# Designs tried in a protein design chat: VH-VL binders against q9hk44. Part 27

Target 1, 202 residues: q9hk44
Amino acid sequence: MNSRIMFIGGVPGVGKTSISGYIARNTDIDIVLSSDYLREFLRPFAPQESHLETSVYDAWKFYGDMSDDNIIRGYLDQARPIMGGINRVIARALANGEDLIIESLYFVPDMMDEMVLKNAFLAYVYIDDPDLHRSRLEDRINYTHRNSPGSRLAAHLKEYRTIMDYSMDMARGRGIGLYSTDDYALARQRLLDDFRKFVDRR
Key: E = the ipSAE of ESMFold2; O = the ipSAE of OpenDDE; V2 = 0.75 times the mean of E and O plus 0.25 times the DockQ between their complexes.

## First folded at step 13 (VH-VL; framework fv_utomilumab)

Design k1 (at its last look DockQ between E and O 0.77; V2 from the best seeds 0.00; counts 0 for: pae E 6.5 > 2)
Fold by ESMFold2, look of step 13:
Structure k1 (fold): chain C 202 residues (1-202), chain A 122 residues (1-122), chain B 108 residues (1-108)
Amino acid sequence: as target 1 above (202 residues)
Amino acid sequence: EVQLVQSGAEVKKPGESLRISCKGSGYSFTDYWISWVRQMPGKGLEWMGKIDPSDSYTKYSPSFQGQVTISADKSISTAYLQWSSLKASDTAMYYCARHEGKSYGFEDFDYWGQGTLVTVSS
Amino acid sequence: SYELTQPPSVSVSPGQTASITCSGDKLGDKYAHWYQQKPGQSPVLVIYQDSERPSGIPERFSGSNSGNTATLTISGTQAMDEADYYCQAWDRRTAHVVFGGGTKLTVL
């Protein structure tokens, strides 16, 4: 009767889409939501200050020169409406006893409702080696996103790694598991095992 | 079998430095947070801080921030608590304890060390 | 900082039910964990996640948590249950762990 809910964060190229599919197959959870599609759904309704009509890797431009601070400000502007929607979706799943996996670029612990923090399994996936991350972005079209050219995304490795490092720092010590996908097979198995343990103890 | 074995009791004078240890065995040391907990004579348990041995990231209680240093050497599965200058008020029992896991819902302390008594007197 | 309050002592007769409370602001929105500590010994986990019992802990130990109060309940209390009991919560937003001040359970 308890909902089995996973909310997995990560920037492009770290394997969060592939891992969410792996988890779904191995837990028989049928509903997987991606923030890529939630973002597109929200774009026509989002407030102007979110800058959601631009790519996340360009959002720093509204604040001046490229810097870590401006990259993070642009990311957080975009995250607010998306995290608000994610909170509502998880609350509904919890109320109805429904199972759900959400994988999202937008993963901001300070924007998560207390009900989400208590009842969802929260995980963040990352790549430690920048050269491997670049390679995964360049190969992305071949593995998970067939029509999204990986070379375009790899040009923005700096922005993605700034967001990734920030997200990991915000997650540390808050009971959010950090999973390096440098060894992808190990990471997905560890994440699956931890999720099963979390669900079994609830 | 999971074990946390701490270094032996210490008798020190005010102003001296000290490092005590907590060696983990029977589990993957880097997969779990280690916390340090103080218990003053006749008093309750006080959380001092924790360390992730995989990357040495630490989080301190506000009451102990800047008062002690928590560290780890993952190559020998050992966590440390150290003082640069002991005070008489540091006289207490010190426990290390393992969090059951790193994910939310696993923050309970499932295994504890035997304790290290530190006595600071002139 | 987040604070947990416990009564300093609780006394019960053998066979009776003991209740030990732990109070904190919105504690029901957090997990409460409970530890038993006998004289000269390290603490032992007796309840985790509000109401779950680790393997090896007798069924007479139970727990609850709602609103501002978590409660450890020992039914059919035995002399061997005499100990200090500590509640613990963990604040996910600050990553801080906090213990209650402890409750001495006496079985007379």
Scores: ipSAE 0.067, ipTM 0.668, lowest interface PAE 6.5, mean pLDDT 89
Fold by OpenDDE, look of step 13:
Structure k1 (fold): chain C 202 residues (1-202), chain A 122 residues (1-122), chain B 108 residues (1-108)
Amino acid sequence: as target 1 above (202 residues)
Amino acid sequence: EVQLVQSGAEVKKPGESLRISCKGSGYSFTDYWISWVRQMPGKGLEWMGKIDPSDSYTKYSPSFQGQVTISADKSISTAYLQWSSLKASDTAMYYCARHEGKSYGFEDFDYWGQGTLVTVSS
Amino acid sequence: SYELTQPPSVSVSPGQTASITCSGDKLGDKYAHWYQQKPGQSPVLVIYQDSERPSGIPERFSGSNSGNTATLTISGTQAMDEADYYCQAWDRRTAHVVFGGGTKLTVL
C-alpha cells in the first residue's frame, strides 16, 4: 500500500539518469520519468512567462545580461510549470500506491506540496570537480544521449554549475541529501542504501 | 554503541563567556546533524539550532539567532554551543541530540546527550 | 512561526488507555515525533514518523497523525509511564525544528 517514490535532482552531466536506472533495476521499480520528456510534454501548454521554449541555459536572456541572479530567475521560471506537474504526478502515484522514480533538472521542493514531500525520497546529485563535469557533458553522447552532441551542453557549464550551486544550497536547508557523483559507483550505492532505508522506515 | 557525551555542569556569572561540548561516538559523526535543545527549570524543550558537522552548516531558531553560536570539530567528533556573554535567563539544562537529516522525515532525535546544566547567577 | 500545542496535563488510571494530542496547522502533512522525559533524565524517542516505534519501546506505545492533530496513545498504561511527553515536527519552509509545550502524564 505504501508507494516507493524517489525524486532525484541534478543538472546535466551529473549522472542522475544512470543512477535512476540503477536504482530502478535494484528495487524493481518499473516507472522512471524524466523531466526532459515532461518539459517537451508541457511546452505547447506552458505559460508564456515560463519561457519553456528556450533552453534553460539561455533563460537568463529574458532578464538582461548574464548573471547568477538572472540564470536562477530563468531557471525558476521554467521550473514552475514542470514542478507543478511533477507534484501532481507524485500525488497520483501516492494515491494509487504506485512506485515511481523521477529524475529532473528542475528540482525545487518549495514548489511541491508538503504531503508529497512527506511521502517521497528526495535527493540531489552533483559533481564537485568542474573539469570532471565538463568531460562528462562532452562524453554523454556515448552513454545516455546517443544522438545529442555533448559539446553543446559543455559550452554552458557555467550556467549549469550556477543552477547546481543554487539547488544544493536550497537542498541543504530543507533536509535533502546531497550526493557527489565524483565517485559515481559510491554515489549510486549510497543513494540506493539511503532510499532503501527510507522505504524500510515507513 | 552510539553515545553523545556532554561536558559537565557549569556555574557562571552574568557577563561571562561559556562553551559547552557534545562528543559523539559509536557512529560516523559527519553523517548526522546535531541539534541543541534548551530546557529551562520546570519548562519544556526548546530547539535552539542545528549543525551539519560535515561542513559546519548551521541553522538557528529565531529566538536564539545571534544569542548563541553553534559549531563543530569533526576531527574529534564534537559539537559546541557557546555564549559570548551569559545572562541569568540562560540558566537551564542544555541537551544535544542527533538526527540523520538526509531526507524529509528523518528529523527525529534518536539519541540524546545526558545534558549540561548551566547556572548563571550573581 | 510554526507552533505545536499540547494539553498541559493528562491523567489516567493504571491499565487504562492514555491519549496525548499535539495540534498544529496541517500537522498531518508533516511527520510528528514523540519523546518521553522522566524527571532528571534526557528525553527518549518513543514514536517517530507519526507511528513508528523504535527498538526497545513497548508495543503499548502507538502514534497517529492526520489533519491538524497527532496523537500518542499508551494502552494499558503503567506507573512507569508517568512522565512528560513532547511532540516534535519540522517546518520545511523555515527548516526549523519545533517542539510542543509538553504534556505531563500522571498515572493515578
Scores: ipSAE 0.575, ipTM 0.849, lowest interface PAE 1.2, mean pLDDT 94
ESMFold2 (binder alone), look of step 13: mean pLDDT 93; pTM 0.949

Design k2 (at its last look DockQ between E and O 0.82; V2 from the best seeds 0.00; counts 0 for: pae E 2.6 > 2)
Fold by OpenDDE, look of step 13:
Structure k2 (fold): chain C 202 residues (1-202), chain A 122 residues (1-122), chain B 108 residues (1-108)
Amino acid sequence: as target 1 above (202 residues)
Amino acid sequence: EVQLVQSGAEVKKPGESLRISCKGSGYSFTDYWISWVRQMPGKGLEWMGKIDPSDSYTKYSPSFQGQVTISADKSISTAYLQWSSLKASDTAMYYCARHEGPSYGFEDFDYWGQGTLVTVSS
Amino acid sequence: SYELTQPPSVSVSPGQTASITCSGDKLGDKYAHWYQQKPGQSPVLVIYQDSERPSGIPERFSGSNSGNTATLTISGTQAMDEADYYCQAWDRRTAHVVFGGGTKLTVL
């Protein structure tokens, strides 16, 4: 039996966690992993050059002044060990015929094996409207992160949007679907439909 | 019924410009990508490039990058392939073909146009 | 650039099994698709995603893909199966589509 695996990327505030949960409930997939927890798991063991001890929005500081280039460099440094882990997790699931959904801030398919990519549904979710993005970050405390003030993340909207833009360009160029969550209900339904179609064709 | 209908055969001279068309019907045009494929006389299939009609995003084969332009008008469910200056070597059959969007992770061409024969000669 | 290699021709007698190969670096880690083209006609998808048959394609058509080689198999080959066959893959990193050189299948 073929595994049903979805790997969904997106920066904080886009709604990837909620969407992943929605899809899991509607497809009877029991295992949903978050890169936030994977990151915590890896921090004690990660290479120093990955700078996983710092938040992704501060990772640019290791390269000097804030710039789009330095933001992306910092993001990619952190992504390397996490993506390596995600790749192994998906590979295991495939080998054992397990269903799995992974939602991740770190979404760098180039760091994954082709066999893994072949057998997983990839999607990147984003928000077009920066004001909506900000508001969703601020309101995060009311939904998925009840003990974490959203104002902290909202202060780093620029860094997140820089990562988002980079990720979207990368994903688009590599045949990965982009889903705007400006209309959240529409986005989650489209993702569910596409995931089902993906699975049905396998 | 899903159909891709291409424009008719063209006879041109070197240096002339040309635009051929591929019209989709029987499905939501913006839900699928369109690729163009060249087949020179007695030769194999060559992928030229593809377009997402929803936003006109294009990707070209390195061999055809800068040689042709792929475009689409989603309002009339039509994709285009155009040359600014034809060469004799452009003589070939040209097919448009539909494939799923990138979300599915595979690009198989499930429907093809009937082909457009382009003949370029002095 | 990524390349797919096919034998230029394959011959079989009616009722026999025809096998057409398509080779590429780590092709097994990609999806391979197959198209049939008869003279003066457009290509027709006969196998997609390595081994899946579109509706309307006879069961005698099958496909496999592993290692560096995808294979189109036609069991009980019929005269009507005489055609050119092309394999096709897609490279995720470049988003390029690639066709094999094509194989002419002759039914003797």
Scores: ipSAE 0.741, ipTM 0.897, lowest interface PAE 0.8, mean pLDDT 94
Fold by ESMFold2, look of step 13:
Structure k2 (fold): chain C 202 residues (1-202), chain A 122 residues (1-122), chain B 108 residues (1-108)
Amino acid sequence: as target 1 above (202 residues)
Amino acid sequence: EVQLVQSGAEVKKPGESLRISCKGSGYSFTDYWISWVRQMPGKGLEWMGKIDPSDSYTKYSPSFQGQVTISADKSISTAYLQWSSLKASDTAMYYCARHEGPSYGFEDFDYWGQGTLVTVSS
Amino acid sequence: SYELTQPPSVSVSPGQTASITCSGDKLGDKYAHWYQQKPGQSPVLVIYQDSERPSGIPERFSGSNSGNTATLTISGTQAMDEADYYCQAWDRRTAHVVFGGGTKLTVL
């Protein structure tokens, strides 16, 4: 049968790592790839213009003053090499009949290959309430990223929410579901159910 | 039983407004998008646009952008197609059709309404 | 904008195989869907996602899609298969749905 491929997008603090783990456990998919680690793997090799040595929330500085446009331009620079790698990983999984879950900050539909768009379950995870988002960034030691201080990331909530809003806008109408994790238990169950429906159709 | 039931045939004059409806039953209305499709007399199918009833997000065909309004009232499981000023060239059969929700469908229309014939004549 | 081209008509004898083509730039990179429409009736989905049959569609209906061309194939064509057939694709980059112009299948 066909590979079961899930590609989940979302900014830090929205719960994409926790949800991908939940999905993996409930589908017996063994391979889960995080762009956090892919980013670290690629840093020594990435082109200088991608600015992967810089945190995503600082990448706007290469374009001037802080603005929504410059935040998005910096994000897209970083996304390009990472999305290129993700496309190749999914292509390999499809060719080998392998199942795969990818969760990624870098989720850019215009950079997805046609085979990804045709064959992968695509979903984007977000938080509606900015105060809840801030608190989850501050408390991320209590989620999945032990010993990573969340207070520095919460100071960049504006940058993350700008990227989140852009990503949601780009996803609309393209067959990419939007999943609010304000109610985490509901969101993970909806995501699991929709993934199963997607797999059942093929 | 999944069913899409459209409002009845309409006879109108140029310049009049019109809203036609498509009521879904036998399924969770907000889990599926609704598209509107025009078929002019003796012609083929033309996609006009679609709506996600869960949040009323719409996408229009470039040919119909600004010409019609697509809306939905999820509390009564109904989608609408509306003209503010009809033209004689709007004479056609209009279908609603559904496709699965944004995450697990590829825009295949599995159920269609019976059609609403709109006649616009002076 | 993206467009799909179908022959206006195809004629076959009962029992023969009918092939209806749908051409579009890199259509094989998209899913193609097919609809049957009989006079005075709503369209009915007969093939989705290139080659899948919905429940209740006879096995004589099949589909394929590669390169620039999708094909609907009806083997053992029957008089009841006489109808208009439309291909349809979805351009995920623009979020637009596109129909072909339709093909009239005549069974003589």
Scores: ipSAE 0.531, ipTM 0.821, lowest interface PAE 2.6, mean pLDDT 90
ESMFold2 (binder alone), look of step 13: mean pLDDT 94; pTM 0.960

Design k3 (at its last look DockQ between E and O 0.64; V2 from the best seeds 0.00; counts 0 for: pae E 2.5 > 2)
Fold by ESMFold2, look of step 13:
Structure k3 (fold): chain C 202 residues (1-202), chain A 122 residues (1-122), chain B 108 residues (1-108)
Amino acid sequence: as target 1 above (202 residues)
Amino acid sequence: EVQLVQSGAEVKKPGESLRISCKGSGYSFTDYWISWVRQMPGKGLEWMGKIDPSDSYTKYSPSFQGQVTISADKSISTAYLQWSSLKASDTAMYYCARHEGYSYGFEDFDYWGQGTLVTVSS
Amino acid sequence: SYELTQPPSVSVSPGQTASITCSGDKLGDKYAHWYQQKPGQSPVLVIYKDSERPSGIPERFSGSNSGNTATLTISGTQAMDEADYYCQAWDRRTAHVVFGGGTKLTVL
C-alpha cells in the first residue's frame, strides 16, 4: 500500500492551483493542500526571523535595496518554517499510506527531508513568457482566487520571476521536472501522465 | 534497440587535448541524461558528471569540476567528454551511460556504452 | 561528501547464498542500485530502486535497503555470477551520483 504523493512548486500566476485540482479530479486523490493556507496557519506561531507577517514579494526589504540576492534571502527565510511543516505532512501521509497533493510557493529542495526526496513526485510549474505571466496574475480572480486582487500581485512580477528562476535552477539535475504552462492544457496532461508513470513505473 | 556507441581507443601524450564521443540510438536522445563514468586500471567506478542533451545543462562531480568539459550535440544524438590538457593520471576507461533525470526517473543507469580506453604516456 | 562502502571481496560455494553489503549514512532514505561488471565488459544493471529487477535478470538476484545498509543477495549462486558488483546511490539533495568501491564475488 504505497502513498501517491505529489508536491508541485510554483510562484503565483503559473497555474499550480488549477493544475493540482485537475490532477486530483483525474486520480481520485481527495486531499489537496495549499501553502497559502499553511502560511496563514503558521503566522501567529512563526519565528520572528521568518518574516511571515510580510508578503513574499516584500521580504527583501529586511535586507536593504531590492536585488535578486535579497529577494531570494527573504524567500528562503519564509520557506524554512513552511517547508518544515510540509515535510511533516508528507511524512504522515507516507506513514499512513495516504494519498496527497501539495501545491506550494515554497519549494526548496535543500529543505526537503530525505523521505520526501525519495518517495514524492516532485514537479515545478512555470511560465516562460513574462507578458503571459503578468496577464495570468492580472486575471487571477477569474480562474481560482475570486477575491484576490490580481493587479496588486502583477505589480510584483519581478520578485516572482526572480523566485521562479532561482527555484528552477535549484531543481535542475535533482529529478524534479520543469513544466511550462504557457500551453496550459498540454502542461496539465503531461503532469498527469508523468505522475502516473511515477506511481506505476516498472 | 537502445545503443550507446563510443569513439575508439586513444593513445595520447601529456599536454595534448582530447574529445571522446558517445552516440545514442534506438531511443529519443533528448529524453535521457548522459553521465560519464571513469574507471582507472584495476579500480572502481567514479561518476564524473552528467548532461541534459535537450538544453546542455551540466552537473559535475566536485572531483572533476574544472578538469573536464561535458557537452552534447542533440542534432546528431552525441555527447562528448573533453580535456584541454591531458595528464598521465587520466589513463583510464571512460564509459557513458544514460538515465532518466525527470520527475519519474531514479538515476539508475540502464544502458552503458562499450567504453573508450584513453592511455596517456610520455 | 556522501560515501558508499562495500567489502572488497565475498566468496561463496556454488549453490550458496551470497550477500554483498553497501553502507552509507541513512542509505535507506535513498534509492540504491546495483551493477554487475565482468572482466572486459561494461557494467550491467541488476537491481534498481533498492529491490526491483530489470527484465532479463534472474530471479536469484534480489535486493534490500534499510537504515544505513543496502544488500544485494544472490541465491543459488552459480559460477557465471562471479563478477565485480557496485552499489550506487543518488544524492538528490546535491544532484550527485555516488558509487561504492566495488565487491569482487568469487564462486569457488
Scores: ipSAE 0.555, ipTM 0.836, lowest interface PAE 2.5, mean pLDDT 91
Fold by OpenDDE, look of step 13:
Structure k3 (fold): chain C 202 residues (1-202), chain A 122 residues (1-122), chain B 108 residues (1-108)
Amino acid sequence: as target 1 above (202 residues)
Amino acid sequence: EVQLVQSGAEVKKPGESLRISCKGSGYSFTDYWISWVRQMPGKGLEWMGKIDPSDSYTKYSPSFQGQVTISADKSISTAYLQWSSLKASDTAMYYCARHEGYSYGFEDFDYWGQGTLVTVSS
Amino acid sequence: SYELTQPPSVSVSPGQTASITCSGDKLGDKYAHWYQQKPGQSPVLVIYKDSERPSGIPERFSGSNSGNTATLTISGTQAMDEADYYCQAWDRRTAHVVFGGGTKLTVL
């Protein structure tokens, strides 16, 4: 298989969209998908129990009071149909020998096929500093989301960081690379280098 | 040149504690994981566990969980394997080996230490 | 726990082709790696990611992996190839590394 596929996870504000674009430009990969759009695409068809009509930071409400456990439950409910779709998209790309980058808030490798995981480069990007994370959420309006106030997302920093911590733990336990974007320039370069190395070793 | 150099052979008695070491050189130590592998006399290779030296994250084989401790000191590019109380059955050759830590599934060991022979007898 | 099974021994005449198998559930959906170990020496990686050959490994070494079986093939086997060979994979669920039981290759 000659496909170059990267699946990058991260919560809002970590810079995964920008990094994906950077990698795409530097590797001549033309197709970059975002789970935000995939989510919108799936909303009309998704099972009710997925609660895709609700924002991920409110999904805990279906389980009762706000808690880390309920936040993760809500996150996983939404992740199930989206990850199923992402898995199929990657499988198609592999079958057709197409290059593809997918950036996603929903990053649950356990919901993907073994063959897909075998042939895709997986990475999770995060931010260590919560204050920097908040600042980047607030500043989204100046970069990738020009018509969306960052203050709204910043108000849900706790939920995002809970999801981030969970995702990092899961990723680390499964040998998936973690990339801190506290130093954004360093992170994107390291990710690019590792992706190239991944491709070259195949 | 990439090298993993392990500490010398050990002769111990049951009940004694032991820590053996694996020092990496010729590469960025924190960019790779270190695994420990046991090989009993005349037997096959057994994966014991691994560590990410960058933050000392560890993963153990179920067979070795709670039996040994894997640690690392990245300031001196060294990984450790230690026992609190040795048993005769711990007699074996122990290898450290390097593998990639940046991607899912890339657990091939491209460089190995020379091995440390541990003999435990009364 | 995930397990890999190898034949305990394989014999081959010089110049002939040796094949060593490694079996595991859906092993073809994983990457298989192979190591050569000679007496008194550390293991040496001879094949990684099913079929890739590290620098310095002779071209007569090749690998494949499909279904439930990975295979190490040594064409034109030489006396120096006599050694123990181990396959190795990765358990996705637990992130545990798994070795096969090893195969002793004898060159007659």
Scores: ipSAE 0.491, ipTM 0.832, lowest interface PAE 1.8, mean pLDDT 93
ESMFold2 (binder alone), look of step 13: mean pLDDT 93; pTM 0.951

Design k4 (at its last look DockQ between E and O 0.64; V2 from the best seeds 0.00; counts 0 for: pae E 2.5 > 2)
Fold by OpenDDE, look of step 13:
Structure k4 (fold): chain C 202 residues (1-202), chain A 122 residues (1-122), chain B 108 residues (1-108)
Amino acid sequence: as target 1 above (202 residues)
Amino acid sequence: EVQLVQSGAEVKKPGESLRISCKGSGYSFTDYWISWVRQMPGKGLEWMGKIDPSDSYTKYSPSFQGQVTISADKSISTAYLQWSSLKASDTAMYYCARHEGYSYGFEDFDYWGQGTLVTVSS
Amino acid sequence: SYELTQPPSVSVSPGQTASITCSGDKLGDKYAHWYQQKPGQSPVLVIYYDSERPSGIPERFSGSNSGNTATLTISGTQAMDEADYYCQAWDRRTAHVVFGGGTKLTVL
């Protein structure tokens, strides 16, 4: 009940990893989990229908031609086992009174328990400007992913922005705060302030 | 000091249109949401809907969806509630109330307007 | 739609403890807030986040929330506490705000 839990969502390139690190350092939270690693952890064991063996930007192929609907369907298929895991991880942290930050491409609060949602700070970060989003994907090699060319992900900007738009609509519809990282410094400060407010009010 | 100041009492006839206002002061208007709450004579509080003044995103109660319109002008820190065609049953006290800019478990209304009495009669 | 149920009225003698309940499906998994409203006045937040008191609210006001029921407790009830009390929650599924039907507290 004394746990400080943040669950932050966002597609690649929005800066959620960096923001999570920033918040962790400024709140003395030692544990930061990434859904990228959770995904790798689950791949050998996940149901076949989750299609975790393929990248999220290719998941639409299991449903036919590329479309917004098929992109989201593929995204949700992958999200199911990962969100189930995230839900359990947060539940454990809460039960043990541990602080935790989780940053994730997969952000589907409807797949989480109400008690978990009640006791975790949820936020979704996004980029409004598509050109800025593209450039940040391309420059990712200079920051958090030093051995992965950003050009590969930038080629799938359409898929990521489709997922982002879907996620933003869902988040807003469920009262979850949206944070634009077009101004990155402002976004991370606002998120930190809101997280502190969340913790202090409880 | 945080304040929500609502427009004055209204006396209208059925079929008339009406817009009432709620002006915030003493805080950053776009950092908080505004909800409208109806209270019919001798009855309880009814949530009507809410608006994020920063981008005018709105959410309505099913009971009030399509019955009223909630809007905001952030340049003057003002939220609005309006009817296109009033009914006698719209007679009530209407309150605006502030809550945090993120709504996940934060829908506590820490400041309220003084209320606007709307009377609709032939 | 999500609903909150309150008793229509509660009576208490001065100095005694008043308890007002608010029931909803899995309400304990939500945050409950409480408002006091006196005749001719706007509602005033008296409890938020199940059990937190805003600045200026007397310590005799307390709240709890578990299971399907939130409870507002007023210890050492005073005549000035006579009012209508409303519980309120948020429905995650729809992002709708929900009020209870209200409870009239009478101090005898």
Scores: ipSAE 0.634, ipTM 0.867, lowest interface PAE 1.0, mean pLDDT 93
Fold by ESMFold2, look of step 13:
Structure k4 (fold): chain C 202 residues (1-202), chain A 122 residues (1-122), chain B 108 residues (1-108)
Amino acid sequence: as target 1 above (202 residues)
Amino acid sequence: EVQLVQSGAEVKKPGESLRISCKGSGYSFTDYWISWVRQMPGKGLEWMGKIDPSDSYTKYSPSFQGQVTISADKSISTAYLQWSSLKASDTAMYYCARHEGYSYGFEDFDYWGQGTLVTVSS
Amino acid sequence: SYELTQPPSVSVSPGQTASITCSGDKLGDKYAHWYQQKPGQSPVLVIYYDSERPSGIPERFSGSNSGNTATLTISGTQAMDEADYYCQAWDRRTAHVVFGGGTKLTVL
């Protein structure tokens, strides 16, 4: 009776929220956690060096000019307390034999506990085409985030794609599946099938 | 059905180059990673590194980084292990083995090649 | 770098139970796999994911993994089980595969 744990990573606009809902409906997993809300929960407790009060696309400003390195430094600062919380949430689910889906902007394998790495299905969702990614960010109000202005987020496409490319590079060789949502229907079905295989092989 | 067939034994001198091969058949070659494993005479198994044949991404053991080159040609379902300058200490049996690199695999080696004996002597 | 330690040898009488250990820091937090290698032959997977037995492997082979130690157990040991046995883990954090040093099982 092993817990069925899925941990999906991805930046805004790649469809991770929609895919996690699809998986939940097709596996009867009742608990889905989003890092957007986990971040809000953790903000009053986070260390100041995490800069969690700042949007992820502005976190590079604490280090100087906008660069890939500074974007990633800001991202990793924010990820540390979030990933710490995610580790504890998954550990509880495992201890209680409970199923769980987590979808998160913060997806850093080096910050995952060993028991998470052993027992969770790890997947990263991305969009290959930058123009499609921008379009998906602009469309968020119509599909998943009715009051969030997608045009504001699309102005930060560069920061998000820098984080996405970094996360995909870090996933290489670590058994983390990469799922392009350029064809959304294909991606969600492949992810569901792979998750079922993961559960079956245990 | 699933087979990994390695190239034949090699007898070489120090300083020579060498490339050995591992050809997969009976499965979709790009669905699995290939690892190379060294076994020195009378010694145990040592993981050298792995390759994803779909895009040739490689990961090396720290002990072998910079010492060998792992490559693949997916058009002929073949992985390679190669030295630019052999040393006598490279005398060993070399195995290829496959494993899943996807989120549902944990690097258990379910099929192994027959091994390639490399002898490096003066 | 992560290391796995095995005893160099284990001896048992035919029909008895052999236990081969594999020790590593928090090894129970990883999956352990086991391979049998007979002289002149390639390794063969006998246990994977701590305790799962591939099709065609006799039921007398079993495995466990907790804390710092994984154990391969062979019940009713037969002469044909005489071989070298290797444990292996994958450190997903570093993406490195690690083998134990091997254990020679002798059946007297």
Scores: ipSAE 0.506, ipTM 0.819, lowest interface PAE 2.5, mean pLDDT 90
ESMFold2 (binder alone), look of step 13: mean pLDDT 92; pTM 0.947

